# VHH binders against E3 ubiquitin-protein ligase MYLIP-A (mylipa), part 45

Target 1, 279 residues: E3 ubiquitin-protein ligase MYLIP-A (mylipa), of Danio rerio (Zebrafish) (Brachydanio rerio) (q6tem9r1to279)
Amino acid sequence: MLCHVTRPDAVVMEIEVDAKANGEDCLNKVCRKLGIIEVDYFGLQFSGSKGENLWLNLRNRISQQMDNLTPCRLRLRVKFFVEPHLILQEQTRHLFFMHVKEDLHRGHLRMCSEQAQELSALLAQAEFGDYNQNTAKYWYTELCGSEPNQTTINSIIAKHKALEGLSQASVEYQALQLVSSLEHYGVEWHWARDAEAQRLAIGVGPEGIAICRDDFSLVNRISYPIIQIATQSGKSVYLTVTKESSDSVVLLFKLISNRAASGLYRAITETHAFYRCDT
Short names: E, the ipSAE of ESMFold2; O, the ipSAE of OpenDDE; V2, 0.75 times the mean of E and O plus 0.25 times the DockQ between their complexes.

## First folded at step 20 (VHH; framework vhh_7sr4_2)

Design j6 (from z7 with Y103R K108T; at its last look DockQ between E and O 0.94; V2 from the best seeds 0.80)
Fold by ESMFold2, look of step 20:
Structure j6 (fold): chain B 279 residues (1-279), chain A 123 residues (1-123)
Amino acid sequence: as target 1 above (279 residues)
Amino acid sequence: EVKLVESGGGLVQPGGSLRLSCAASGFTFSDNTMSWYRQTPGKQRDLVADIDSEGSTKYADSVKGRFTISRDNTKNTVYLQMNSLKPEDTAVYYCTTDYRTYRFDEGTETEYWGQGTQVTVSS
């Protein structure tokens, strides 16, 4: 079968796999073509029939998981984020950077004005190269939620000029170093509803679960040590958590489909397992 | 205690029919997707069919038009009607569900499978 695999930088790869191939067969071919040895950080995503953003199960056959196989449309994405200094290959760092850039565009990561100015310059150097008044555009509003005044714009321009001559790879690494210190770095977001049907954004990260409103403002954080059990049942995910009084309470998250619920359940359990046992 | 018990397997001639049943208990059957998988020796389990809580079905290409999955929520039972059987359909057939649990203190996940029922199609 023919797979069209879209990278985080929007480049589409054509990958041919056996009709009975499982997900890991395709992922391994993608990584081999890219020269990536750090396969464990990555996964393949696809869209469900209700618009869900779903991870392909690597142990199961592709044909059993997808509705359309002509062609099979997949997206290469980072599944498990680590600190940038642990990444061995420049190509791996580039893919991390492109994934993070999408998170920044969507407003998933927050920073102060000084960090936003620094990152704006780094992003511009990565995308456009050295400062040029005719082409440089800055992502300041996307990074901190307010429009820059002229003083801020002048500061960003000065920072961009100071990056003159630096390679795309160098500034991408500097950008990743800055972003890796931010709240919600490496957090995977899932849409759900609570027991009262209120829409929530559920963030699954290395230390636990963030429950946020639809604007990503934090309502509550649940660290993994207070979670006893995660259960998937149909379209629902349940978390049994320990309260301050040592009693337990069950939290309910309802998702739009069984596949979406499986996705949240897997994100929680696999993230807990990955960061519990990584070196 | 979650239990899944398959029945209805047996020996049948090519072109024949069988109906498999899987009785479920220990979880809310009507809320969950039920699935049939099959396995030949030395190979991994392959999806045959599933049916979600709303009655929507999915089939492997190799069985489309010949097999029909259905469910009876009053009996907590899922069925697989197998028609026009071929020797290639010979396998152990397993019932499973999307109900699952993960214990954080042990780092262990439980998925629930039946013990299987043998289907043999031979001339």
Scores: ipSAE 0.629, ipTM 0.792, lowest interface PAE 0.4, mean pLDDT 89
Fold by OpenDDE, look of step 20:
Structure j6 (fold): chain B 279 residues (1-279), chain A 123 residues (1-123)
Amino acid sequence: as target 1 above (279 residues)
Amino acid sequence: EVKLVESGGGLVQPGGSLRLSCAASGFTFSDNTMSWYRQTPGKQRDLVADIDSEGSTKYADSVKGRFTISRDNTKNTVYLQMNSLKPEDTAVYYCTTDYRTYRFDEGTETEYWGQGTQVTVSS
């Protein structure tokens, strides 16, 4: 079967796999083609019937997971974000960088003005090279949601000029260092409803779970050490959490589909498993 | 305690029929997707059919048109009607659910499966 695997930079790779191939087989082929050895950081995503973003189970057959196999459309994504210094390969870092750029476009990462200026310069250097014109201001606008004033523009230009001569790989690394320090770095977001049918954004990251309102205002942070049990039941995910009083509370998240619920459940459990071993 | 108990397996001739049942307990049956898998010795366990909480069904291509999965929520039971059986359908059939739990202290996941029921199609 033929799989179309889209990279974070929108390049589509044609990957041929056996009809009985599992997700790992496909991912391995993708990574091999990209020269990536650090396969563990990556996964493949596809869209569910309700528009939900779902991770392909690498252990299961692809044909059993996807409703439409012709063409089989997958997306290469970073599944587990780590600190940039832990990344060994330039190719891996590049993919991280591309994914982070998408996250930045989506507004999932918040930063102060100074950080935005620095990041804008880095992104401009990465994309366009040495300063020739003020391209970084566009990134600033995107990152901050407002146009920069003249002082800020001058600052961005100065920062970009200061990056003269730096390679793409170098500035991407610096960008990742900066982004990795931001809140919600490496957080995967899931939409859910609580017991009262209130819409929530559930962020699953290396440090734990963020429960936010639909505007991403923080309601609660739950660190992994206080979570006792995660349960999936149908469209629902339950988290049993230890309270300060030594009592436990059960949090309920209702998702739009069983598949989405499975996605959240797996995100939580796999993330915990991944970082438990690394920390 | 979550429990899944399969029944209805046996020996049949090619072209024959069997009806498998899986009785479930210990979770909210009506909320969960129920699935039938089958496995032959030395091979991986393969999905045969599933039915979600809304009654939507999915079948493996190899059994499409021959097998029918259904559920009775009042009895907490999922069924697999197998018609036009072929020797290739010989396997141990397992029932499972999408109900699962993960313990953080141990880092362990629990999936729930029945013990399986043997289906043998032979002349």
Scores: ipSAE 0.875, ipTM 0.934, lowest interface PAE 0.3, mean pLDDT 94
ESMFold2 (binder alone), look of step 20: mean pLDDT 86; pTM 0.851

Design j7 (from z7 with D52T Y103T K108T; at its last read DockQ between E and O 0.78; V2 from the best seeds 0.78)
Fold by ESMFold2, look of step 20:
Structure j7 (fold): chain B 279 residues (1-279), chain A 123 residues (1-123)
Amino acid sequence: as target 1 above (279 residues)
Amino acid sequence: EVKLVESGGGLVQPGGSLRLSCAASGFTFSDNTMSWYRQTPGKQRDLVADITSEGSTKYADSVKGRFTISRDNTKNTVYLQMNSLKPEDTAVYYCTTDYRTYTFDEGTETEYWGQGTQVTVSS
């Protein structure tokens, strides 16, 4: 069967796999073609019929997971984020950078004006090279949510000039280092509703789970050591959590579909398993 | 405590029929997908049929038109009606669900399976 695999930079790859191939077969071919040895950081995503953003289960047959196979449309994404200095290959760091750049554009990462100024300069150096008078557009509004004033623009220009001579790879690494310091670096977001049907954004990250309102303001943060059990039942995900009094409470998250609920459940359990082993 | 109990297996002649049942308890049956798998010795378990909480069904190509999955939410029971049975349908048939749990202390997931019921199709 033919798979159209979209990279984080929007380039589409054509990958042929056996009709009975599992997800791992396709991911391995994608990574081999890209020269990626560090396969464990990556996964393949697809869209469900109700608009779900779903990870392809790597151990199961592709044909049993997808609604449309002509062609099979997949997205290569970073599944497990780590600190940039732990990444061995420049190619892997580049894919991390491209994924992060898309997340920044979508507004999923928050930063202060000072960090936005620094990152704006790094992104400009990566895209345009050394400063010149024609560098007219900086990514600033996308990073902090407000238009830059003249003082801010001058600060960004000064920072960009200070990057003179640095390669694209070098500034991508510095950008990743800056972004890795942000609160929601490596966080995978899922939409859910609580028991009162209030909309929540659930962030699954390396150290635990962030429960946020639909504007991403934090309601609660739950670290993995406090979680006893995760349960998926139908469209619901339950977390049994230990409170300060050593009793336990069960949190309920309802999702739009069984697939979405399985997606949140697997995000939590697989992220916990990955980072537990990596320490 | 999640419990899945299959019944209805047995010995049958080619062209015959059997109806398998799986009684479920310990979770909200009506909210979950129920599935039948089968396994022959030395091979992995293969999906036979699924039925979602909403009643949508999916079948393996090898059984389409011969097998029918159904559910009775008032009895917490899923059924597999098997018609026009062939010798290659001989296997242990297992009931399972998409209900699952993960224990953080152990880092282990529990998938819930019945003990299986033997179906043998032989002249």
Scores: ipSAE 0.687, ipTM 0.822, lowest interface PAE 0.5, mean pLDDT 90
Fold by OpenDDE, fold request of step 21:
Structure j7 (fold): chain B 279 residues (1-279), chain A 123 residues (1-123)
Amino acid sequence: as target 1 above (279 residues)
Amino acid sequence: EVKLVESGGGLVQPGGSLRLSCAASGFTFSDNTMSWYRQTPGKQRDLVADITSEGSTKYADSVKGRFTISRDNTKNTVYLQMNSLKPEDTAVYYCTTDYRTYTFDEGTETEYWGQGTQVTVSS
């Protein structure tokens, strides 16, 4: 069976696997080809029939999870984000950087003007190299939501010039350091509805669950230690949470599909399992 | 308590038919996808058929046209009608659901399966 695995930089890899291969087999082959030893940070995603972005269950057969296997289309992504200093390989860091760049583009990470200036310079150095007045492009507006004035532009240029001679790997590392300090670093977002059919953005991260409105305003934050049980039932995910009064409350999230519900459920449980030793 | 109880297995000759039943309890049956798996000794469980809460069905290629999965929400029961049985269909058949739980304190996931029912196709 031939799998087309797209990297974060849009490069497509052809991976041949057994017809009965599980997700782990494919991921291992991908990582081997990329020279990545730190396989645990990564996963494979595919698109559901309703447009939902789903993680492949690495323990199960690929053929049992995919609706269409001709060809099998997967995406290599970072599944568990960690602090940059914990990443051992340059190859791994590069993939982290590429994924983060996508997240930045999607507006999932918020930052102040100063951070946006710094990051703009770093991204420019990474993509274009040393400063050139004819080729330099900056992502400032996309990062902070404001158009830069001339003073801000000059500041970004100065910061970019200060990065002269730095390698791509070096500036990517610095960019990751900056981004890793931002709120919602490493958070995976899921769309759901509550019991009243209100649309919610559910963020699953290393610190717990963020419940936000559709504009990403925070409604509730739930840390893993107060969660007792996660339950999937059809298109629904339930969280049983301990209150300050020692009573329990059940939160209901309704998703667009059973697969989406499974996705949220797995995100919560696998993230908890991954970071459990650090919490 | 979530329970799944299979029945209807047995010994049949090639070309024969069986109807398996799985009675479910302890969860909202009508909201869940129900599935049949089968397993032979020393091998992994293979998906045989799925039926969603909306009634959409999916079958393994090896059983398409021969097996039919159905459900009765009033009885909390899922069925597997097996026609034109072959020796290679011999296995223990299990019922399962997409209802599952994870306990954070223990870090343990619970999937729910029936005890299984033996289907033997032999001349």
Scores: ipSAE 0.893, ipTM 0.950, lowest interface PAE 0.3, mean pLDDT 94
ESMFold2 (binder alone), look of step 20: mean pLDDT 86; pTM 0.852
OpenDDE, look of step 20: ipSAE 0.864; ipTM 0.927
ESMFold2, fold request of step 21: ipSAE 0.676, 0.644, 0.649; ipTM 0.829, 0.813, 0.817
ESMFold2 (binder alone), fold request of step 21: mean pLDDT 86, 86, 86; pTM 0.850, 0.849, 0.848
OpenDDE, fold request of step 21: ipSAE 0.890, 0.888; ipTM 0.948, 0.946
ESMFold2, last read: ipSAE 0.663, 0.655, 0.669; ipTM 0.827, 0.813, 0.836
ESMFold2 (binder alone), last read: mean pLDDT 86, 86, 86; pTM 0.849, 0.847, 0.845
OpenDDE, last read: ipSAE 0.886, 0.889, 0.888; ipTM 0.948, 0.950, 0.946

Design j8 (from z7 with Y103T K108R; at its last read DockQ between E and O 0.86; V2 from the best seeds 0.80)
Fold by OpenDDE, fold request of step 21:
Structure j8 (fold): chain B 279 residues (1-279), chain A 123 residues (1-123)
Amino acid sequence: as target 1 above (279 residues)
Amino acid sequence: EVKLVESGGGLVQPGGSLRLSCAASGFTFSDNTMSWYRQTPGKQRDLVADIDSEGSTKYADSVKGRFTISRDNTKNTVYLQMNSLKPEDTAVYYCTTDYRTYTFDEGRETEYWGQGTQVTVSS
């Protein structure tokens, strides 16, 4: 079967796999074509019928997970974000960078004005190269939510000029270093409702789970060590959490589909499994 | 305790019919997707059919038009009506659910499966 795998930069790769191939087989082929050895950081996503972004289960057959296989459309994404210095290959870093750029565009990463200025310059250098007054574009507003005044613009230009001669790989690395220091770096977000039918944003990251309102204001933060059990039941995900009183409480998250629930459940459990050895 | 118990398997001739049942307990049956898998020795388990909480069904291509999955929430039971059976349908049939648990201390996931019921189609 032919899979169309879209990269974060919107390039589509054609990957031929066996009709009975599992997700891992496809991912391995993708990574081989890209020269990536560090396969463990990556995954493949597909869209559910209700618009869910779902990770392909790498252990299972692709054909059993997707409703439409003609064509099979997948997206290559970073599944487990790590610190940039842990990334060994330039190819891997580049994919991280591309994914991060998407996250920045989506407003998932917040930063201060100074950071936004620096990152704006780095992104410009990466995309456009050395400063040119006719071609340089800066993403300052998208990064910090404020329009830049002339002083800010001049500052960004100065920072961009200071990057003259730096390679794309170099500035991408610096950009990743900056972004990796931001809150919610590496956090995957899921929409859910609580027991009272209130809409929540559930963030799953290397440090634990963030429970936020629909405006991303923090309601609760749950670290992995205090979570006892995760349960999926249909469209619901339950977390049994230890309280300070040594008692336990069960948190309920209701999702739009059983697939979405599976997605949240897997995100929590796989993230825990991935990072548990590093904590 | 979550339990799934299959029944209804047996020996039938080609073209014959069987009806499998899976009795479930220990979780909210009506909220969960129920599935039938089958496995032959030395091969992986293959999805045969599933039915979600809303009654939507999916079938493997090899059984479409011959097999029907259904559920009775009042009895916490899922069924697989198998008609026009073929020798290639011979397998152990397993019932499962999308109910699953992960224990963080152990880093262990638990999926729940029945013991399986043997279906043999032979002349």
Scores: ipSAE 0.889, ipTM 0.945, lowest interface PAE 0.3, mean pLDDT 94
Fold by ESMFold2, look of step 20:
Structure j8 (fold): chain B 279 residues (1-279), chain A 123 residues (1-123)
Amino acid sequence: as target 1 above (279 residues)
Amino acid sequence: EVKLVESGGGLVQPGGSLRLSCAASGFTFSDNTMSWYRQTPGKQRDLVADIDSEGSTKYADSVKGRFTISRDNTKNTVYLQMNSLKPEDTAVYYCTTDYRTYTFDEGRETEYWGQGTQVTVSS
């Protein structure tokens, strides 16, 4: 079968796999063509019929997971984020950067004005090179949620000029170091509802789970050590957590579809498994 | 706690029919997808059919038009009606569900499968 695999930089790769191939067969071919040895950080996503962003299960047949196979449309994405200094290959780091750039554009990673000014300059250097008043454009509103005044713009320009001569690879690394310090770095977001049908944003990250309101304000933070059991049942995900008194409480998250619920369940369990071995 | 029990397998001639049943307990049956898989010697388990909580079905290409999956939520039972059986349908048939649990202390996931029922198609 023919797979169209879209990279985080929007470049489409054509990958041919056996009709009975599992997900990892396709991922390995993609990574081989990209010269990436660090395959374990990556996964392949596809779209569900209700607009879900779903991870292809790497151990199962592709044909049994997707509704449309002519062509099989997949997206190469970072599945497990790590601190930038742990990434061995430049090519891997570049893909992390491109993925993070998309997350920044969507507003899932917000920062204070000072960090937004620094990152704006780094992004401009990476995309356009040295400062040029005729071509300079800056991401700022996307990064901190407010429009810059002229003083802020002048500060960004000064920071961009200070980056003169630095390579794209160097500033991408600096950008990743800055973003990796942000509260929601490496967090995968899932929409859910609680038992009262109130909308929640559930963030699954390296250290645990953030339960947020629909405006992303924090309601509760649950670290993996206090979670005893995760259960997926239909459209529901349950977490059994330990209270301070040694008693347990069961939290309920209801999602729009069984596949969405499986997605949240897998995000939690696979993230825990990945970072438990990496501790 | 969770229990899946298959029945209805046996020996049948080519062109014949069988109906498999899987009785489930220990979880909310009506909320979950139920599936039939089959395994031939030396091969992986392959999906035969599934039926979700809303009644939507999916079939392997090799069984479309011959097999029908159905469920009875009042009896917590899923069925596989197998018609026009062929020798290549010979396999152990397993019942499973999308209900899953993961224990954080051990880092261990539990998938729930029945013990399997043998279907043999020969003349």
Scores: ipSAE 0.684, ipTM 0.823, lowest interface PAE 0.4, mean pLDDT 90
ESMFold2 (binder alone), look of step 20: mean pLDDT 87; pTM 0.869
OpenDDE, look of step 20: ipSAE 0.866; ipTM 0.928
ESMFold2, fold request of step 21: ipSAE 0.628, 0.640, 0.675; ipTM 0.790, 0.801, 0.822
ESMFold2 (binder alone), fold request of step 21: mean pLDDT 86, 86, 86; pTM 0.855, 0.856, 0.853
OpenDDE, fold request of step 21: ipSAE 0.888, 0.886; ipTM 0.944, 0.942
ESMFold2, last read: ipSAE 0.666, 0.677, 0.644; ipTM 0.817, 0.828, 0.799
ESMFold2 (binder alone), last read: mean pLDDT 86, 87, 86; pTM 0.853, 0.858, 0.856
OpenDDE, last read: ipSAE 0.888, 0.887, 0.888; ipTM 0.947, 0.948, 0.945

